# Ledger of designs, part 6: VHH binders against Phosphatidylinositide 4-phosphatase SAC2 (inpp5f)

Target 1, 352 residues: Phosphatidylinositide 4-phosphatase SAC2 (inpp5f), of Danio rerio (Zebrafish) (Brachydanio rerio) (a8e7c5r167to518)
Amino acid sequence: YKIFMDSDSFYYSLTYDLTNTVQRQGELGKSDQPLWKRVDDRFFWNKHMIKDLVDLQAPQVDFWVIPIIQGFVQVEELVVNYNESSDEERSSPETPLQEPTCVDDIHPRFTVALISRRSRHRAGMRYKRRGVDTDGHVANYVETEQLIHVHSHTLSFVQTRGSVPVFWSQAGYRYNPRPRIEKGERETMPYFASHFEKEVETYKKLVIINLVDQNGREKIIGDAYLKQVLLYNNPNLTYVSFDFHEHCRGMKFENVQTLTDAIYDIITDMRWAWVDQAGVICQQEGIFRVNCMDCLDRTNVVQAAIARVIMEQQLKKLGVMPPEQPLPLKCYRIYQVMWANNGDTISRQYAG

## First folded at step 1 (VHH)

Design g17 (framework vhh_gefurulimab)
Fold by ESMFold2-Fast, scan of step 1:
Structure g17 (fold): chain B 352 residues (1-352), chain A 124 residues (1-124)
Amino acid sequence: as target 1 above (352 residues)
Amino acid sequence: EVQLVESGGGLVKPGGSLRLSCAASGFTFSDYAAAWFRQAPGKEREFVSAIYSGGSTTYADSVKGRFTISRDNAKNSLYLQMNSLRAEDTAVYYCAAKFGSTWYEIYPSEFDYWGQGTLVTVSS
């Protein structure tokens, strides 16, 4: 599939539906419908323009309308080679078209792709009014899909992120404005419920990972979130609160491994989507919904750590990764760069 | 110019019937899902019924069995047949259109076009 970037934030493909996960594409089945009629509306950023074109032209122009997402796309091919030369020695080969060599047949290889889809609903700056609105949409909503491809096998793992779904705001744009709760619990409940009912319909079960600080100025939002979850009392929701010992500044994130170890059984039970030429082999049984208030780095690092655990389980299942060894360091360096690029891109989109 | 124009509202006694119509112009109505919403005094706008571009329908629990939504793509029109009307059905009724499907997004913000509304009053 060829994926094109219209700018640093917009992506499209003439042949692949970037708006739908592998699992959702499987659920839709084979269809003779034009691509734009099958897309997920949440991520269909040029929908208004296509709408205008369809209204003005004959049905035959369905072939010319291309869905565009806003977010992030990166694809990398990784080779499992424990004796690889340094990146510096391999960074600029003189004969790139002679790759791969016969030596590559000795070492397992896989493709990893990372796709983040920003919701067109509530696409505002992170310093403006946040939370849930009266339509059940949350600010800063992003669906991130990690794809692993080996021969005919495609495996997918999906996570979401978004604002805490209560009515809250911050006054001003800098100097740490204190967050405020705008509506009480009773007034909030229909919209909180609306948000999670849509999420459950789409993803079946949700594991909420709340990364909002347990003290200081963020505490009011974390307390409101927990109380609303408890009052809502939906058996399809699992709530996990995680408190970092250190601030999420720079790349120093203590306790991430403690979190993934603590929820390892939840991660494993969630599984992943797996398809091959014969069809669907297994499905993802739920989704992680990760949130923080204003430190987007925490959300990105936690999602990357969870996705890494899943990737390792997938690669071991496929026989690409040894059961008792980590991947080569070069593979993890590329993986970390992919997730860092994802986080940086999303942060720029939401900072304005 | 895109327009949705409602008609058929009025005063009716409890147990009575009304048929609302919505005329669409300025866009290809057949490619749109269409819906009826209502707003009673002092309340938020609520979903009543929707019809997908393919003709399948969905209804709010409060109106199931009493209201019937239908469309005529050749006439670019949407209809709501309202039977066994109750005092609590009193509201301004709005016609709305959404490009594509409403299968999981039956919220006001999801709709592209809106009519000005027509008042339905159910009173003795």
Scores: ipSAE 0.000, ipTM 0.279, lowest interface PAE 15.3, mean pLDDT 78

Design g18 (framework vhh_gefurulimab)
Fold by ESMFold2-Fast, scan of step 1:
Structure g18 (fold): chain B 352 residues (1-352), chain A 126 residues (1-126)
Amino acid sequence: as target 1 above (352 residues)
Amino acid sequence: EVQLVESGGGLVKPGGSLRLSCAASGFTFSDYAAAWFRQAPGKEREFVSAIYSGGSTTYADSVKGRFTISRDNAKNSLYLQMNSLRAEDTAVYYCAATDLYESFGWHTEAHEYDYWGQGTLVTVSS
């Protein structure tokens, strides 16, 4: 499948629905409706063109309405070769005894794809008003899907990010002033509930990972979030608070292992989507919803770490990765660059 | 405004020494991994050396034992001490910085770095 990108980080495909995760596509697989009627409206950036094409009496409108997302797409093929750094594998062709039957299988291969879909709701530059709006939409909402493809198998793991869903604001970019809560708990609750009711309907269970600092100027937002979660009292929400600055001081982001170790059972129990030619094998049971206040890099770093744990579990289950050994360093270097590109692209879209 | 500004380049004789400096501004340099890359005329940009925020270092095989990378977080500066210089070391030297995880391995590829300086020319000639 071919995926196209224009200069404003818009992506489309003539053959693949970029607006839906693999799991949502599976749920829609028996629909007789044309593609543009089956897309996820949240990520359907050119939705308005449908009316325009119908108004223009365009023939075969289904051929002209290609769903466009705003976000990020990167696809990489990775080779599991532990000898790449220590020998000259390229200069040593396969032995004649194994070459006819084992050429493609001498080193396991898998494809990693990373797709981020920015919500069209509250689209635009970073605003003074953040958080939730009166329609239940949050600022900076992005769905990120990591895909692993091996032979006929497609595995998917999805996470979301977005602003803390209370009414809050921060005065302009200069001097980074203290954030303010704009509405009380009682006034906020209908819109907080509206946001999470939509999320629970879509993802079933949510594990909230709050990366807002537990001390200093960001504490007011973290405290407001926790209070609303407790007041809302939805059994489908799990709340995890992680003080990123306390645990990841000095940009030593390896300390995020403290978080991934602490939630390892939650990560493992959430599972992933798994489909093959016969249909659905497994479903993802819930989603991580990760947030921070000002620095989008914290969110990207945490999501990358969680997705890496999932990828390793997936590759071990597929027999692509040994159970007692990590991937070759070259694989992790490519993986790190993919997630860095994802974070940079989302940051540019948020900040302008 | 994020900036990396290299200095210290120049003409040096074979066997000589030269010290490159890179001044970082507009971000908390101490939190970033930093590296030196070089590009010789008509060649691709190649990795020279990297230093993590924690002080761990890595070197390209061609410079091991001759070059030393260091940082001074109080001065927001990165250094490359180049000893026993050879004609083959002639290149434009670039300072680079990244916030990518140390846990994903050594940062030896140019595409892993988001911030770059303009470069400083080092010529090794008699």
Scores: ipSAE 0.000, ipTM 0.137, lowest interface PAE 16.9, mean pLDDT 77

Design g2 (framework vhh_gefurulimab)
Fold by ESMFold2-Fast, scan of step 1:
Structure g2 (fold): chain B 352 residues (1-352), chain A 125 residues (1-125)
Amino acid sequence: as target 1 above (352 residues)
Amino acid sequence: EVQLVESGGGLVKPGGSLRLSCAASGRTFSSYAAAWFRQAPGKEREFVSAISWSGSTTYADSVKGRFTISRDNAKNSLYLQMNSLRAEDTAVYYCAARDTYYEDSYFTESEYDYWGQGTLVTVSS
């Protein structure tokens, strides 16, 4: 498929619905409705154009409304070649992506795509008031989908990130202001519940991964979150706390393996979406909802680590990757660059 | 182990420009996020600008639009192009780097593992 970048981190496609995951597209089924009528409203950034075009009685409105997401898109074709030199440099990751015309028939290959969709709700630069609002929307909400494509097989794994869904703010002087809790548990509960009821409706089960520091200035937010989860008592929520600062000081990618090893069974049981020419083979059964204070770099590193575990399981299942051997270093280098670009792009959109 | 050495500081008139350089040795600089901090006479050290491993940048409000951070991974070097300099930009400028991709806390000195000794920039007529 062909994906275009229209401006700073806005993406569109004339033929593919960038607002919906592979699994959600399958759940919607075949329809002769125009693309813009099938989109996920949360990620439909130019939705206002529909109203304007309808109001103008524009002919063939379907030709004029191309759904645009804000976020990140990168597609790479990776070759499993253990004899190839590592660390090839990249020149233009942000250039519109097309599949290569040249093919190496000797070695297995697969396509990796990474799509991050920023919610249009609570949009804008860092707000004084963060967390959840009275509509149940959270600050810095992003859905990230990792796709693997091999021949006729398309596999998808989805994660979300978003602010801790309590009422909190950072309104102090200068940089690095201290966070504050703005409402108590009783006042917070209707909005906390509203957020998670919408999430459960969309994703069925949620595994919350809280990366907020368990010591120091961030502790107040983490404590509020845990208390609210316990009071809410929803069996569709699983809560995992990971002390990122303690385990990942002087961070190596390998140190995040402490977390992925601890939750390996949860990762494996969640599964992934898998479709081929005949239809749906497998569905993802739940979602990871990952947060830190700003849902930026710590969140990105953890999501990348979880997505890597899933990718390796998928590639082994497809016979692209040997069961006893990791991918070539060149493949991991490209993968790491893709996830770094994702994190950097989301950080720019949030911080301004 | 990484060692950082700053250069390019000096005396410049208000409205002038300077380019600071930071050379890394010991390990490949491209594996790190890097930043510039400064300390004005009699004040605490403050954040100026940061650049991620992939080249994404962020700036303190006081320098946004005037300063540009960049890196050359092949030369193991970090740069700060400073334009439209003001008297309040007078400070010792420090190069800092980290082994991590902790980009949600660019402002916090304790997140940086390696520091240079600093280079003095004086903006005076």
Scores: ipSAE 0.000, ipTM 0.207, lowest interface PAE 16.1, mean pLDDT 77

Design g3 (framework vhh_gefurulimab)
Fold by ESMFold2-Fast, scan of step 1:
Structure g3 (fold): chain B 352 residues (1-352), chain A 122 residues (1-122)
Amino acid sequence: as target 1 above (352 residues)
Amino acid sequence: EVQLVESGGGLVKPGGSLRLSCAASGRTFSSYAAAWFRQAPGKEREFVSAISWSGSTTYADSVKGRFTISRDNAKNSLYLQMNSLRAEDTAVYYCAAGPDYYSEDLYEYDYWGQGTLVTVSS
């Protein structure tokens, strides 16, 4: 398969549906819908071409339109080789003693792919009202899928990010502008509920990770969010608040370890999608929905940390990593660059 | 890049007709979907009609059969022909452009005019 970049952050493939996760593609195998109706409408940026071709009564419309996403795609092949990491510092002080691995000329290899899909709804609206709209769509909504491929095995882990789904705004593009709430709780509830009803239909269970500061300028948004979650009272939602500034001086992976350690059982219980030559091995049971006020640096760091925990579990299950060893430092550095590129690309899309 | 200016608003009697125009400057409409939205006093801005770059159209249920959207890409212009006007059509009408497909969601549109007032009275 080949993935193409057509222009600034637009991606397509002639052989692969970039709009759907591995898990959704498996579920669609039971659908009698034609291909163009099976793509995920949220991420189908050239959708109007299907309607125009149908309106023109064009023959074989399925062959004329290639789905285009806006977002990010990066693919890397990584080699598990601990000898290359002997002189490098470990990020985790909890793994201080490691014995050298006995390796031959064959080292385990795996492919990591990172795909971020920006919603076509509310795109380019950072200078307008933020939050949720009257159709239940949220600003800055992105679905991020991390794929691991080894031989015939494909493993997938999906997270989402998006604006806090209340009606709120900011003064403009100034440094750290103060946010405002635009509607009360009762007026907000139908649209807040609409957003989460759609999310629950798609992902079944949601773990909300709120990274909005609990003090200062952002507090008003965090307070509004928590209050709305409590009033909504949906058993499919779990709410986790993490005071980023209290715990994450410097914004590195080690600074979010307190969060990932605290939610380790939730991460593990959520599982991941796993498909091999025999079919479906397991499914992801829910999704993390991560937000900060602007869904930028903090969200990216937290999602990367969660995805790293999952990847290490996946690689150990596949037998490509020893159970007593962390990811080799050379692999970890490439992984960090992939996630940094993801964050930078999404941030540029928010800038307009 | 694109600036939109509406014209043709005014006062009209119930059952009358009015034609709104929207002129784009800086670029042609050929690369963008375009739409009309309206906002009555004390109400949210609502969808009226949209047209794709290829000329496919969609209408809100409240205006179907009465309003017609059209475009002239050579003149960088969008039009809304309003027939059988009612008092409830009274609103400020906004022209919008972008993205490359049409939508009923106002947040899909990146370029907006300043609006033109349509009053249906007496």
Scores: ipSAE 0.000, ipTM 0.099, lowest interface PAE 22.4, mean pLDDT 76

Design g4 (framework vhh_gefurulimab)
Fold by ESMFold2-Fast, scan of step 1:
Structure g4 (fold): chain B 352 residues (1-352), chain A 124 residues (1-124)
Amino acid sequence: as target 1 above (352 residues)
Amino acid sequence: EVQLVESGGGLVKPGGSLRLSCAASGRTFSSYAAAWFRQAPGKEREFVSAISWSGSTTYADSVKGRFTISRDNAKNSLYLQMNSLRAEDTAVYYCAADRWGDEYSYLSEDYDYWGQGTLVTVSS
């Protein structure tokens, strides 16, 4: 599949539906309908062109509208090789260059792709008002899909992120002023419910990972969120709170393992989408919905950690990684760069 | 219900200036984000500029540096100051408002309230 970047963060493909996950594409089945009629509306950024082209009596509109997403796409081919040395070690001026020998390629290879799809709803820059709107859409909503491809196998794991779905605000000034709740509990309830009814319809089950600080200025938002979850009382929602500042302060991101260890059974039970030449092998059951207040870096780090756990499980199932070994250092470094690029791109889209 | 009425369009020579106004009724502009879109004959509607309720602005590349969007919440009005006008700026200009958001969108379908449009012709 060829994927093109039109302008900074806009992506399209002539042959692949970038608006749908692998699992949603499978659920839609193979159809004679034009691509644009089958896309996920949330991520179909050039949707309005269809109405304008029809109004102008444009011929063959079905063949001229290529769906465009806004977000992030990166694809890397990785080699599982535990014997690779760093370039620094090999660059020693005292080490003589050895004549190349014929080497049998015994190392497994796999492709990792990372696709983030920004919702077209609430697509402007985030300022004072955050959270949910009266249509049930939330600020900063992004669906992120991590794909693994090995031979005929395609595996996919999807997560979402978005603002805490209450009515809240914070002034967009340099010194991070105190956030405010703009509507009461009962006034908020129908819009909170509207948001999660849409999410449950799409993803079936949701595990909420709340990264809002449990103390200080962010507490008011976290308290409002938990209260709404309890009032809503939907068995398809699971609520997990993680105090990112307490566990990961000073950029000690290795402490995020505390979270992934604590939810390991939830991660494993969620599974992933898996297809091969014969069809569907496995489906993802549910989704993580990760949120913070205004530090998008927290959300990105947590999603990357969860996605890594899944990827290692997938690679071990495929026989690409030994069950007793971690991911090779070179693979891990490239993986970290991919997720850092994802976070930077999403942050730039919301900061301006 | 919000109703928007544009004014200030007209005929202007290349290099000239015009100021468009949009008056809102039924709700104050302080309650929502607003934008200007335009549509030239035979072309699709395109984004021109947007402003959040707090005053943050954005512009299409084609008009950046020439157009300025502003609002006056006390007068419940939105403005577009257009300078250094070119023949390619000839279009019907539409005022648009979002029903909830203090954030703006680049997509016309995300705006709930629309004016009737005002014609701007840049010609000698």
Scores: ipSAE 0.000, ipTM 0.135, lowest interface PAE 14.9, mean pLDDT 77

Design g5 (from g1 with D98Q S99T G100E Y102L D103G E104D Y106E S108Y E109A; framework vhh_gefurulimab)
Fold by ESMFold2-Fast, scan of step 1:
Structure g5 (fold): chain B 352 residues (1-352), chain A 123 residues (1-123)
Amino acid sequence: as target 1 above (352 residues)
Amino acid sequence: EVQLVESGGGLVKPGGSLRLSCAASGRTFSSYAAAWFRQAPGKEREFVSAISWSGSTTYADSVKGRFTISRDNAKNSLYLQMNSLRAEDTAVYYCAAQTEYLGDDEWYAYDYWGQGTLVTVSS
């Protein structure tokens, strides 16, 4: 398949459904319906085109509608090589042409792809009005899928992010902006429940990772979220709170590992989607739903850390990476850049 | 290892403008998120502005609309254009870079730091 990018981070493919994860595409593979009827409506940004074509009574509408997502796509081919120098600023002047390197023959390689799908619901800049709306949609909702491809194997791991699903608002970039809760717990519950009922239908089980600060101005949102989760009392929801600022001091990557180490069993039990030429080998059992209040970068960093744990498990299972070694530094740096690009793109879509 | 050197600091009157530069040496700067922090006399370091490797920008409320962060990856340089300067902008300004995305406004998220350049806004 081939993926194209247009202005404002819109992506499309003529042959591949970018609106569905590998796992959802497998589930829909038994459908006799045309592609545009099988797409995930949440991420189908040009859905209005179907109405326009029907209104014009265009023949064979199925051939004219190509699903477009808004978000992020990046694909990289990586080589697992522990013997390369990590970083050399310059080559010597006049590098010889006849200097064969056997990296392509000796070292395993894999493709990593990162796809983020922004929900079309509550599109545009919503810095003042956050949380859930009366239709059960949340602000800043994005589904992020990390794909690993090795030979005939395709592996996929999916996470979501979105605003805390209560009714709240904040005054934007004003001096010491204070968030406010707009509705009480009883008034909020039908919409909170609507949001999570849709999520459970799609993903089966959710592990909520709440990154809202436990102190200061963000505390009111974190407290409201926890109270609503407890009142809702759904056994398909697991709630994890992580105080990002309390734990991320000094050496930054080590402190993020505090979270991933604490939830390692949850990460491992969730598994990933795995497909080869013979069919489905494994399915992802649930999803992480990560949220922050103010800084989209906190969510991106945590999702990247979780996705990295999964990727290393996948690569070790495929025999591409040794069981007792971390990811090579060169691969790690490219991976970090991919996730930084993802975060930057999402931030641009939600901020001025 | 990345080394950062700030320049462009000095004495300026309230309402004036100043442009700070940060020159990076060592590894390719374009792969890093970068930021400006400042430390006023008798206070702790505070966030001023950040720019991702792709050019996305974030500003502290106190400087938004007055300061502009930019980068030139070809010159391995980071800039801070400061307009409408106030007495409270008086501080040592630090250039910082991070190899991982751990937030914009947390000083401990940044791996590499310059030595700082003094900006004095006084009548």
Scores: ipSAE 0.000, ipTM 0.147, lowest interface PAE 18.9, mean pLDDT 76

Design g6 (from g1 with D98R S99T G100L Y101G Y102W D103Y E104L D105S Y106D W107E S108Y E109Q; framework vhh_gefurulimab)
Fold by ESMFold2-Fast, scan of step 1:
Structure g6 (fold): chain B 352 residues (1-352), chain A 123 residues (1-123)
Amino acid sequence: as target 1 above (352 residues)
Amino acid sequence: EVQLVESGGGLVKPGGSLRLSCAASGRTFSSYAAAWFRQAPGKEREFVSAISWSGSTTYADSVKGRFTISRDNAKNSLYLQMNSLRAEDTAVYYCAARTLGWYLSDEYQYDYWGQGTLVTVSS
């Protein structure tokens, strides 16, 4: 339960595996191995720092090795109370029959946790080169998990983000630098395929949400991505292109809703992980892989919108949220701040 | 709603400093995130710096270490302290505000904008 923040956005817990999603923890099953031997290597940032202890097989090494992730963690308890003053009079629907037999039954509560895990591959040093490398790792790779906790129920929804997995770069010496493609489709394919083979093995199905502008200087990257996806021809990949700049110009929130409405069936069919005291109830069937070129804000907005749709479905399923009424404004304000903090933290980690 | 008015722009020599101010009308500014954007002649508007309602800050790489964003909710004011100014910093600087929302660097997320204040860095 206790999650600690070290310097430079590193997080650890003595009792919880921050490197694995709830679903991956279930898939690993009950193991007699110590925590650090069961962690997801992609997000095990202190593995190299402790490798001498591991390599020497020191006595009780499992008590000395605490997995650390780099990324973001925020946990909030939200109260579904339509009568709070913070919602103001114009946005505070009243609850009928406000005199339950027990104080604990007056207002439903739920915990929202947001965990972002930055890949240790291609992290650290400033990368002029974006995209994929010869090991199949992509720049700026982050797994983000949204957790809902109510009583004994834990629900999880996972998304990923990362650079477009072709070989491309930007020059740092220019004002508003233009991106360049470094390799052709034939040279790129083994590494593109390596990346998605790993992703498919981990997540089964991927829905690619490409937020690169369809016009202007970003078009070259979007065109290269689509060409590579078509040549790869993997039935486990679905490609969705959305011109964020064109559709969301002027801060029209309804235009982001246009995207989530258009993919609503895909979102719903993907489902979420659900665990209780009896075990696994449901599993997430696939993952969204969201990307843009150099504006991490677009990716964060889209992932937050998708995650909100899922959260509302989960809360309605649990009876915490009324089926035909939105959450109190205060709940959405806290939720928006959590996602804004997530985006800010990820951006700062890429900037150094 | 919020009305924003920038001030503090002017002509400065390279290496000099300027402090920009943005005054918000009304008494709701403390619930808003706020940012500075700039636009040089003939170029697109670009992000400079942002501050959340809780005080978390974000900076563009080109200004990080040189510029500092701050806010004073009691005075309904946003500030940008600009140090070690360069010719490339020459632009019209805009303050912007929005309700709680997603990433702070996206100009399309901002509901309220000032008229801009000109900063010219030349010898």
Scores: ipSAE 0.000, ipTM 0.127, lowest interface PAE 17.1, mean pLDDT 76

Design g7 (from g1 with D98K G100Y Y101W Y102L D103G E104S D105P Y106T W107R S108E; framework vhh_gefurulimab)
Fold by ESMFold2-Fast, scan of step 1:
Structure g7 (fold): chain B 352 residues (1-352), chain A 123 residues (1-123)
Amino acid sequence: as target 1 above (352 residues)
Amino acid sequence: EVQLVESGGGLVKPGGSLRLSCAASGRTFSSYAAAWFRQAPGKEREFVSAISWSGSTTYADSVKGRFTISRDNAKNSLYLQMNSLRAEDTAVYYCAAKSYWLGSPTREEYDYWGQGTLVTVSS
């Protein structure tokens, strides 16, 4: 598919609906409607153009509106080649992402794509109110989809991130200001419920991963979140709290393994979307909703770690990866850079 | 182990410019994210700017548009170009690195720290 970047943060395609995951596209079925009529409204950043074109009496409006997302897109072809020198790979950690793929068909290969879709709701609110608003939208909401493509097989795994869905705020111009809870539990509940009711409708089951510090200034937000989850009492919500600072000093992958090991059965039971030319083989049953307070990098690290576990399961299932051996270091280096670019791009979009 | 040594600090007049350098020793620095933090007398150490392994940058609101962070992995070096300096920029500036590829504004995530270099903005 041809995907175009209009700027460092806006993406479109003439032939592919970037606003919908592979699974949602399958759920919508085959349609003769134009792309913009089938899009996910949450990620349809140029939706206002439809009104403008209608108001201007533009002919054939359906041919003029191409859906644009804000976020991130990166696609890489990886070759599973264990014969490459580890010294060559380690001597250049900044190896360009544009490194050519193997032209020989003797080594297994797969395409990995990463698509992050920033919600158009609450855009530009980073330096004011955070959390949930009276329309049930949360600040910093992003859907991230990891795609694996091998021959006729397309596999997809989706995660979301967003602000803790209570009414909270912090000072706009100071680094690490004290957060405040703006509304009590009873006043918050209709909007908290509105947010999660729509999330459950879209994703079926939610596993909440709260990365807010369990002590210090951030604790007030974490405590409010947990209490609201307990009061809401929805069996489709699972709440997991992880003290990122305590367990992940230096943000090392091995430290994040404590979390992924603890939730390994949850990750595995969630499954992934799997489609071939004959149709749907498997569907993702639930989603991880990951949040932190000020550090978007923490969320990115945790999502990358979960997505890596899923990718390895997918590649082993497809016979691309041996069951008893990790991928070549070169593959992981490219993968880490893709996720780094994703996190850096999202952080810059919220930096102001 | 990675060791960091800052240089380039000094006295500069308001509105002036100054470039800080950080020299890293150790084989792995080029694989690490790096950052600049600063600490003014009587205040907490605060975030200034971070740069990821791939070169993506983040800035504190107080310095955005005035400061530029950059790195040269071939030379194991990190830089901070400071323009339009103000009296409130007076602080000891610290180079920091973490053993991960993503930059962060969170001080506690950084594994390696330099000893600091003093920047004084006054007449």
Scores: ipSAE 0.000, ipTM 0.155, lowest interface PAE 17.7, mean pLDDT 77

